# Designs tried in a protein design chat: VHH binders against Probable 2-keto-3-deoxyxylonate dehydratase (xacE). Part 2

Target 1, 289 residues: Probable 2-keto-3-deoxyxylonate dehydratase (xacE), of Haloferax volcanii (d4gp28)
Amino acid sequence: MHYHQLAVSGERRLTASRDSTTYDLTSADADLRTFGDLARVASIARTSVDRLAAELTEDADVVDDAFVDRHATVPVDAEEIWAAGVTYQISEQAREEESSMPDMYFDVYDADRPEVFFKATPSRTVEPGDAIGVRGDSEWDVPEPELGIVLRRGEIVGYTVGNDVSSRSIEGENPLYLPQAKVYDRCCSIGPCVVTPEDVEDPHELEMSMTIERDGEVIYDDATNTSEMVRSCDELVSYFTRHNTVPELAVILTGTSLVPEQPFDLQEGDHVDITIEGIGTLSNSVTTV

## First folded at step 12 (VHH)

Design n5 (from m1 with I52V A108S)
Fold by OpenDDE, look of step 12:
Structure n5 (fold): chain B 289 residues (1-289), chain A 122 residues (1-122)
Amino acid sequence: as target 1 above (289 residues)
Amino acid sequence: QVQLQESGGGLVQAGGSLRLSCAASGFTFSDYAMAWYRQAPGKEREFVAVIVRGGSTYYADSVKGRFTISRDNAKNTVYLQMNSLKPEDTAVYYCAAEGYSPYYSKDSFDYWGQGTQVTVSS
């Protein structure tokens, strides 16, 4: 099923979509307000999220898709969002172009240990429909469309769409500036929903596309597939969780293979749409921070 | 020190009733979901019922309509009312607590009691 978190009149609600019908699960159980709530109960009950949700739909109100679209917020309350880099060959090439030390990225691409880095806190994470940020002190910024892995207590409970907005100028100046290139106000977006593993089936066989509009014109339109990833989701989760106390809810962005070519620079007023097969479209405007 | 202490188990005839109690201490009881599990001889431990912090309850299909989980936060106690008991309900029943925390480790937020034996004779 597809799960949306809604903010309606100051209340949080959880919806589940099955086939062509969307159910307000919170109407069936007031204690289920978030995806995390549902995932917790499912875990305790030793059942799947979808099974539990399916049972709840029997007593849930039906809502229309327009309602969901109007009120959808971040699909999971992740305490931390992390990301992986150099997970696609094209990413390696991109780093070669931007970096003063390109060889270090090649080494990571072929290494046992992946690049996994901290990306965002809740306050830096943008909901669908809101503006992602580009740094005012950065001359070169890009969106990074990525598959998001949703984790509860280190276990994969779903997938979402993510945008790892990045300063390529800052990262390229020095790799040690990675935290500044990646972590800043409004640096990350996730959404529009969480889809459970049962429905995604293979996270490494998903079509992904990104469209960027400026002044009403499409200035970027390209597509890729998660099959191009050289790291598995499980591998990334493993490196994220080992020797680490992780949040109960977390998201890992799996890296990007859609790289706009120079002289492209993400600008205030742009609109970014990222679509992943079977999950949906994450849409954000752009602002300078 | 965290403690969960089950009581109320025993021998009962089929069709009979038992009420299990689990007394909790050493943590903020009201912040935790409380659950019952059971393990029969030669079988894996299985979920029976849970009551979340807000009071909502969920049950295994095998016990729906027969068992009722409830909690008394003032007494730091969770209960399992078991009616219409069947021989198949024979097991050691365990009380468990699971809390929400921003950060997780497998051993930090799951607490277990020692269990209480329930035997249902035919």
Scores: ipSAE 0.875, ipTM 0.950, lowest interface PAE 0.5, mean pLDDT 94
Fold by OpenDDE, fold request of step 14:
Structure n5 (fold): chain B 289 residues (1-289), chain A 122 residues (1-122)
Amino acid sequence: as target 1 above (289 residues)
Amino acid sequence: QVQLQESGGGLVQAGGSLRLSCAASGFTFSDYAMAWYRQAPGKEREFVAVIVRGGSTYYADSVKGRFTISRDNAKNTVYLQMNSLKPEDTAVYYCAAEGYSPYYSKDSFDYWGQGTQVTVSS
């Protein structure tokens, strides 16, 4: 199922969609306001999220998709969002172009240990429809369309679309500037929903596309497949959780393979649409921060 | 120290009723989801019922309509009313607490009682 978190008149609500029907699960159970609430109960009950949701649909109100779209927020309340780098060959190539020390990225690409880094806090994560940020002190910025892994207590409970907005100029100047290149106001977006593993089936076999519009014109339109990822979701989760007390709810962005060619620079006023097969489209405008 | 103490178990005839209690101490009871699990001889521990912090309840299919979980936060106690008991309900029943915390730790947020024996005779 596809799960959306809504904010309706100051109240949080959780919806589940299947077979072109959307159910307000909160109407069936007032204590299920968020995806995290549902995932917690499912875990305690030793059942799947979808199984529990399916049972609840029997008592849930049906709502319009337009209603969901109007009120949708971030699909999961991740206390921490992390990301992986150099998980696609094209990403390695991109690092070669931008970095003063490209060998570091090549070494990581071939190493057992992946690049996993802190990306965002809740306050730095924007919801679908809101503006992602480019740093005002950055000369070269790009969106990074990525598959997001949704974790509950270190276990994969779903997938979402993510945008790991990055300063390539800052990162390229020195790899030690990675936190500044990656972590800033509005640096991350996730959405529009969470899809459970049962419906995604294979996270490494998903079509992904990104479209960027500027002044009403499409200036970028390309597609890839998560099958090009050289790291598995499980591998990334393993390294994320290894020797680490993780948030109850977390998201890992899995890296990008769609890299706009220079002289492309993400600018205020742009519009970014990222679509992943079976999950949906994450849409954001762009602002300078 | 954290403690979950189950009581109310015993021998009962099929069709009978029991009420289990689990008294909690050493943690903020109202901040936890409380659950009952059971383990029959030679079987793995299985979920029975849960009552979340907000009061919503969920049950295993095998006990729906027969068992009722409830909580009294003032007494730091969770209950399991078991009606229409069957021989297959025979098991050690465990009380468990799962916390609502931003960060996960098995040792910090999951607590278990020692269990109470429930035996349902034919």
Scores: ipSAE 0.871, ipTM 0.947, lowest interface PAE 0.5, mean pLDDT 94
Fold by ESMFold2, fold request of step 14:
Formats: structure tokens, C-alpha cells, sequence
Structure n5 (fold): chain B 289 residues (1-289), chain A 122 residues (1-122)
């Protein structure tokens, strides 16, 4: 099933979608208001999130897609969002053209240890439909569309879409500036929903696309597939959870090969749509922070 | 030091009733989900019931309509009222607690009691 977290008249609500029907689970059980609430009960009861939700749908109100879209918030209350880099296959030609990639990229690409880094807190993460940020002190910014792994107690409970907004110029100036390139106001968005693993046959066989509109015109439109990842979701999760106290809820963004090339530069007023097969579309406008 | 102590077990005839209690200490009881599990000889420990922080309750199919979980936050106690008992309800019953902390530390959230024996004779 697909789960959305909503804000309706100051009240949080959780919906579940199955077979083109969307149910307000909170209408059936007032203590189930977030995806985390549902996942907790499912874990304690040693049952699946989807089975628990399905039992609630018999008593739940039905809502339409427009209602969900109007009230959607972040799909999970992740205390920490982490991200991975250097995770997608590169072409043989690009690899042989050493000048097309920084030397450090190849060192990480070939290494045993993946690049995994802190990305965002809840306060730096924007909801579907809200504005992602580009830093006022950055000369070159890009959206980074990524499959997101949703974790509860370090275990995969679902998937979502993420935007790992980045300053290419700050990161390019000095690798030690990576935290400033990645972590700032409105640097991340996740959504629109969490899809459970039962509805995702293989997280490494999903089409991912991004379009960017500017002044009513499509200025970027490209796609890739998560099958191009050279690091597995399980490996990335392992490096996040080892030697760490982990949040009850977290998201790991898994990198991308869809990074617009110069002369493209993300600008205030742009509109970014990221779609991952089987999950949905995360949409954000762009503002300067 | 978190402690969970079950009581109220014993021998009862089929069709009878028992009330189990679990007294908790060492944590803010009202911030925890409280659950009961049971383990019959030679079987895996199985879920029986849970009551979440907000008071909603959930039950295993095998006990729905016969068992009721409740909590008294003022007394730091969770209860399991067991009615219409059957021989297959014979097991050691364990109380468990799970916290709502935003950070998970392995084994710091999940606490188990020592268990109390319930025996239902036919």
C-alpha cells in the first residue's frame, strides 16, 4: 500500500491507498496519525504494516486524491535524513575520460566504503508542494532526485522519493565543504508517500525521472533506473546503522545519476517534479535562502 | 533500572477467568506502549495484545473478544483480563514495554518481564 501523512485543520491524519481507493486510517483509529504510529503497532503485533492497515479500512472513511494532494505533508517523521553519493553506474567512456570526473569520485566509486553523509533535520526538510532552497552564497545549484529508504529502528519499512538539493560550486570548491553544500535551510524534500516493500518488487528496478519547468517551459527532462545503482540499499543501510545510535525513523537517500549539467543552474521560480515508478511524484518549487 | 513484574497467573478451569497484572518501574510508564506475549511449551513466543501510549488496543486473532488489555498510568500497571479461557491459552505470559524515544539504541527500548504461568485445565 501507499501511505500519506496529512495535516487537516491542525490535525495530523494518516491515509492508506490500495487498488485506487484511499482510506483515512485515522478516522478508524485516532491513535494512528502517522506512518510511524502504524509501523510501531505492526512491529509489536508481529504483523505487516499493510495487513494492519487493511483491517482498519473496513471502518475508515474514503477520501479522494485531491484531498490527499491538498493536505499532504512529509510522508514520514524522520528525525534524520542521510544520503549517499557516488552510487550509480558510469559509462566506460566517462570512466576512461578521467577529466569528466574528479579524481576523488573514482576513489570513492572503487572503494569498499560508500559515501554516506548526513543530509537534513526535520526543520531543513520541506513538504511536497513547498519550496526547496538554493543558497544565496552558491553559484551553481542542482536538484538531485533519489530513491529514499524509509527505516524504523534501522530496518527497512518502505520507500519514498527524495530531493537531495545541492550546491555544486561549494562542493567543487573544496571537498571539505560538503556539509555546507548539502545541509542548509530547505535543502531537502521527501514524499509524496511511503510505499511498503510488498508493493515494490525490487527497489533496484524502478524508473526514476525528473522534469524542471521554468517560465512555463520544460528545460530539463531526463530519466534513469535504480538498476544502475552499484551500491545496494542493504549496503547503504548497513553503513548508516553500524556504530550509530539510530533514530526510530530515518530516511536514506540513495544517490542519483540525474544531475543537470552546465549551463543549467537551479533558479528561484523553477518547478521540479521527481517521479519514481511505483511510488509517485514529488513536486517542489524553488526559492533562494 | 527498568523492571516489569507480572502477577496473577495460576491454574483455572476451562471457561474461567484470570486477570494478569504487570507492575512497571524505572521509566515514565505513560510514555510507553505496553504489550503481552505468551509462550507455550515447545512453541515460539507469540503476540497477545498491546495498548499504545494513547490508549488504543490491538489483539491477536486467537484472543479477540475474550481478552482485554488495559492500563493504569497512575499505578504504572498494565492488565490483561482473560475470559472464556481455553486449554490452548496455557502458557507463560510476558509483559513487555516499548518506548517512543526518537533515537533507537539496541535493547534500550524493549523490556521484558520474568513471566507468569497460566494453566487452563479441561
Amino acid sequence: as target 1 above (289 residues)
Amino acid sequence: QVQLQESGGGLVQAGGSLRLSCAASGFTFSDYAMAWYRQAPGKEREFVAVIVRGGSTYYADSVKGRFTISRDNAKNTVYLQMNSLKPEDTAVYYCAAEGYSPYYSKDSFDYWGQGTQVTVSS
Scores: ipSAE 0.740, ipTM 0.916, lowest interface PAE 1.0, mean pLDDT 91
Fold by ESMFold2, fold request of step 14:
Formats: C-alpha cells, structure tokens, sequence
Structure n5 (fold): chain B 289 residues (1-289), chain A 122 residues (1-122)
C-alpha cells in the first residue's frame, strides 16, 4: 500500500491507498495518526504494516486524492535523514574524461565503504508542495532526486521520494565544507508517501525522472533508473546502522545520476518535480534562505 | 530498576477463565505501549495482545474475541482477561513494554517480565 500523513484542522491523520481507493485509517482508529504509529503496532503484533492497515479499511472512511493532496505533510516523521553519494553507474565517456571528475570520486566509487552522510532534521525538511531552499551565500545550487529508504529500528519498512538539495559551489570550494553544502534551512524534502516493499517488487528497477520549470517553461527534463545504482539499498542501510545508534524512524536518500550540468543553477521561483515509478511525484517550489 | 511482575497464572479447565496482571515500576507507565506475549514449550514467543498509549487494543487472530487487554495507569498495571480458554493457550505468558523513544539501537533493551505459567487442561 501507499501511506500518506495528513494535517487536517490541526490534527494528524494517516491514509492508506490500494487499488485507487484511499482510506482514512485514523477514522477507524484514533490512535493510528502517523506512519510510525502503524509501524509500531505492526512490529509489536509481529505482522506486516499492510495487513494491519487492511484490517482497518473495513471501518475506515474513504477520501479522494484531492483531499490527500491538499493536506499532505511529510510521509514519515523521520528524526534524521541521511544521504548517500557516488552511488550510480558512471558512463564510459565520463571515466575516459577523468579531468571532469575529482580523483576522490573514483576513490569512493571503487571503494568498499560508500559515501553516507547526515542530511537533515525534521526542522530542515520541507513538506510536499512547500518551498525547498537555496542558501543565499551559494552561487551554484542543484536539486538531487533520490529514492528514499524508510527505516524503522534500522529495518526497511518502505520507500519514498527525496530531494537532496545541494550547494555545488560550497562543496566544490573545499570537500570539508560538505556539511554546509548539504545541511541548512529547507535543504531537503521527502514525499509524497511511503510505499511498502510489497508494492515495490525491486527497488533497483524503478524509473526516476525530474523536471524543472522556470517561468512556466520546462528547462530540465531527464530520467534515469535505480538499476544504475552500484550500491544496494541493503548495503547503504548496513553502513548507516553499524556502530551507530539510529533513530526509530529514519530515511536514507540513495543518491542520483540526475544532476543538472552547468550552466544550470537552481533559482528562486523554480518548480521541481521528481517522480519515481511505483511511488509518486514529489513537487516543490524554490526559495532563497 | 525497571520491573515487570506478572501474576494470575495457574491451572484452569478448558472453557474457563483467568485474569493475568502485570505490575510495572521504574518508568512512566502511561507513556508506554504494553503487550502480552506467550511461549509454549519448543515454540517461538508469539504475540497475544497490545494496548497502546492512547488505549487502542490489538489482538492475535488466535485469541481475538476471547481475550481482552486493558490497563490501569493509576496502578501502573496491565491486565489480560482470558476467557473460553483452550488447551492450545497453554504457555508461559510474558508482559512487555515498549516506549516511544525517538532513538533505537540494536543493543537497546525491550522491557520484559519473568513470565507466569498458564496451563489449560482438557
């Protein structure tokens, strides 16, 4: 199933979607208001999230897509969002033109240890439909569309879409500035939903696309596939969880090959749409922070 | 300092009833989900029932309609009322608590009681 977290008149609500029907699970059980609530009960009861939800749909109100879209918030209350880099297959042309990539990139690409880093807190994470940020002291910014792994207690419970908004100029000035390039107000968005693994047969066989509109015109439109990842979701999770106390709920963004090339620069007023097959579309406008 | 103490187990005839209690101390009881599990000899521990912080209850299919979980936050106690008992309900019953902590480690501890034996004779 696809799960959305909603804010309706100051109250949290959880919906589940299957076969084009969306159910307000909170209408059937007032204690199930977030995806985390549902996942907790499923874990305690030693059952799947989808089976627990399916039992509730018998008593749940049905809502339409417009209602969900109007009230959607972040799809999971992840205390920490982490991200990975250097995770997608590079082309033979790119390898032959080594001068266009730092030697450090190839060191990580070929290494056993993946690049995994801290990305965001809830306060820095923007809801679907709200504005992602480009920091005012950065001269070159890009959106980074990524498959998100949703974790509870370090175990994969689903997938989502993420935007790992980044300052290329700050990171490019000095690799030691990576935290400032990645972590700032409105630096991340996740959504629109959490889809459970049962509905995503293989997270490494999903089309991912991004469009960017400026002044009503499409100025970027490209696609890739998660099958081009050279790091698996399980591998990234293992490096996140080893030797590390993890939040009960977390998201790991898995990198991308869809990074707009110069002279593109993400600007205030742009609109970014990221779509991943089987999950949905995460949409954000852009503001300067 | 955390303690979960089960009581109320014993021998009962099929079709009979028992009420288990679990007294808790060492944590803020009202902030926890409270659950019962059971383990028959040679089997894995299985879920029986849970009552969440807000009072909603959930049951394993095998006990739904026969068992009722409840809690008394003033007494820091969770109960399991077991009716229409069957020989297959014979097991050691364990009380468990899960907090709403934002952080989890694989080395983190769930709180578990020592268990109380329930034996249902045919």
Amino acid sequence: as target 1 above (289 residues)
Amino acid sequence: QVQLQESGGGLVQAGGSLRLSCAASGFTFSDYAMAWYRQAPGKEREFVAVIVRGGSTYYADSVKGRFTISRDNAKNTVYLQMNSLKPEDTAVYYCAAEGYSPYYSKDSFDYWGQGTQVTVSS
Scores: ipSAE 0.740, ipTM 0.910, lowest interface PAE 1.0, mean pLDDT 91

Design n5 (from m1 with I52V A108S)
Fold by ESMFold2, fold request of step 14:
Structure n5 (fold): chain B 289 residues (1-289), chain A 122 residues (1-122)
Amino acid sequence: as target 1 above (289 residues)
Amino acid sequence: QVQLQESGGGLVQAGGSLRLSCAASGFTFSDYAMAWYRQAPGKEREFVAVIVRGGSTYYADSVKGRFTISRDNAKNTVYLQMNSLKPEDTAVYYCAAEGYSPYYSKDSFDYWGQGTQVTVSS
């Protein structure tokens, strides 16, 4: 199933969608208001999230897509969002042209240890439909569309879409500036929903596309596939969880090969749509922070 | 120091009733989900019932309609009322607590009681 978290007149609600029908699970059980609430009960009861949700749908109100879209918030209350880099296959020509990429990129690409880094807190993460940020002291910024792994207590409970907004100029100036290039106000968005693994047979066989609109015109439109990942979701989760205290709920963004090249520069007023097959579309406008 | 201590187990005839209690100390009881699990000889521990901090309850199919979980936050105690008992309900019953605070380590564990034996004779 696909799960959305809603805010309706100051109250949180959780919906579940299957076969074009959407159910307000909170209407059937007032203590199930977030995806985390549902996942907790499912874990304690040693059943699946989808089976627990299905049992509630008989008593739940049905809502339409317009209601969900109008009230949608972040799809999971992740205490921490982490991200991975250097996770997609590169062309043999780019690899053979040693000067086309920094030596450090090839070191990580070929290494056992993947690049996995801290990305965002809830206060830095914006909802679907809200504005992602470009930092005012950066000269070159890009969106980074990524498949997101949703974790509860370090275990995969679903997938989502993420935007790992980045300052390319700050990161490019010095590798030691990576935290400032990645972590700042409005630096991340996730959504629109969490889809459970039962609905995503293989997370490494999903089309991912991004369009960017400026002044009513599409100025970027490209796609890739998660089958191009050279690091698996399980591997990235393993490096996130080993020797590391993990929050109850977390998201790991898994990298991308869809990064607009210069002269493109993300600008205030741009509109970014990221779509992952089987999950949905995450949409954000852009503001300067 | 956290403690969960079960009581109320024993021998009962099929069709009878028992009430289990689990007294908790060493944590803020009202902030936890409280659950009962059971383990019969030669079987893995299985879920029986849970009551979340807001009061909603959930049950295994095998006990639904016969067992009732409840909590008294003033007494830091969770209960399991077991009615219409069957020989298949024979097991050691364990009280468990799961917090709503974030946990950041795979070695961080929720709390478990020591267990109480329930034996249902034909």
Scores: ipSAE 0.750, ipTM 0.911, lowest interface PAE 0.9, mean pLDDT 90
Fold by OpenDDE, fold request of step 14:
Structure n5 (fold): chain B 289 residues (1-289), chain A 122 residues (1-122)
Amino acid sequence: as target 1 above (289 residues)
Amino acid sequence: QVQLQESGGGLVQAGGSLRLSCAASGFTFSDYAMAWYRQAPGKEREFVAVIVRGGSTYYADSVKGRFTISRDNAKNTVYLQMNSLKPEDTAVYYCAAEGYSPYYSKDSFDYWGQGTQVTVSS
């Protein structure tokens, strides 16, 4: 199923879509207001999220898709969003091109240990439809379309679309500036929904595309597949969780293989659409922060 | 010191009823989801029922309509009313608590009782 978190008249609600019908699960159970709520109960009950949701649909109100679109927010309340870098060959190449120390990226690409870094807090995470940010002190910025792994207590409970917005100029100046290149106001977006592993089937066989529009014109349009990723979701989760007390809810962005080439620079006023097969489209405008 | 103490178990005939209690101490009871699990000899521990912090309840299919979970926050106690008991309900019943926290720690937020034996004779 596809799960959306909604903000309706100051209240949080959780919807589940199956086939062509969308159900307000919160109408069936007022204590299920978020995806995290549902995932918790499923875990306690030792059942799948979808199985539990399916049972709840019997008592849930049906809502129209337009209603969901109008009120959708971030699909999961991740206390921490992390990201992986250099998980695609093309991303490795891109980093080598921008960096004063290109060998570092080559080394990590071939290493057992992946690059996994802190990306965002809730306050830095942008909802679908809202504006992602480019740093005002950055001369070169890019969106990074990525598959997001949704974790509850270190276990995969779903997938979503993510945008790891980054300053390539800051990162390229010095790799030690990575936190400043990656972590800033409105630096990340996830959405539009969470899809469970049962429906995604294989996270390493998903088509992914990104379109960027400026002044009503498409200035970037390309596609890839998560099969090009050289790191598995399980590997990334393993390195994220080892020797680490993780949030109850977290998201790992798995890296990018769609890299706009120079002279492209993400700018205020742009519009970014990221689509992943079976999940949906994450849409954001762009603003300077 | 965290403690969960089950009581109310025993021997009952098929079709009979029992009411289990679990008294909790050492943590903020109202901030936890409370659950019952059971384990029969030679079988894996299985979920029976849960009552979340907000009061909503969920049940295993095998006990739905027969068992009722409830809680009294003033007494720091969770209950399991078991009606229409069947021989297949025979097991050690365990009380469990799961906390609500932005960060997960198995040792800090998950607690288990020692269990109470329930035996249903045919």
Scores: ipSAE 0.878, ipTM 0.950, lowest interface PAE 0.5, mean pLDDT 94

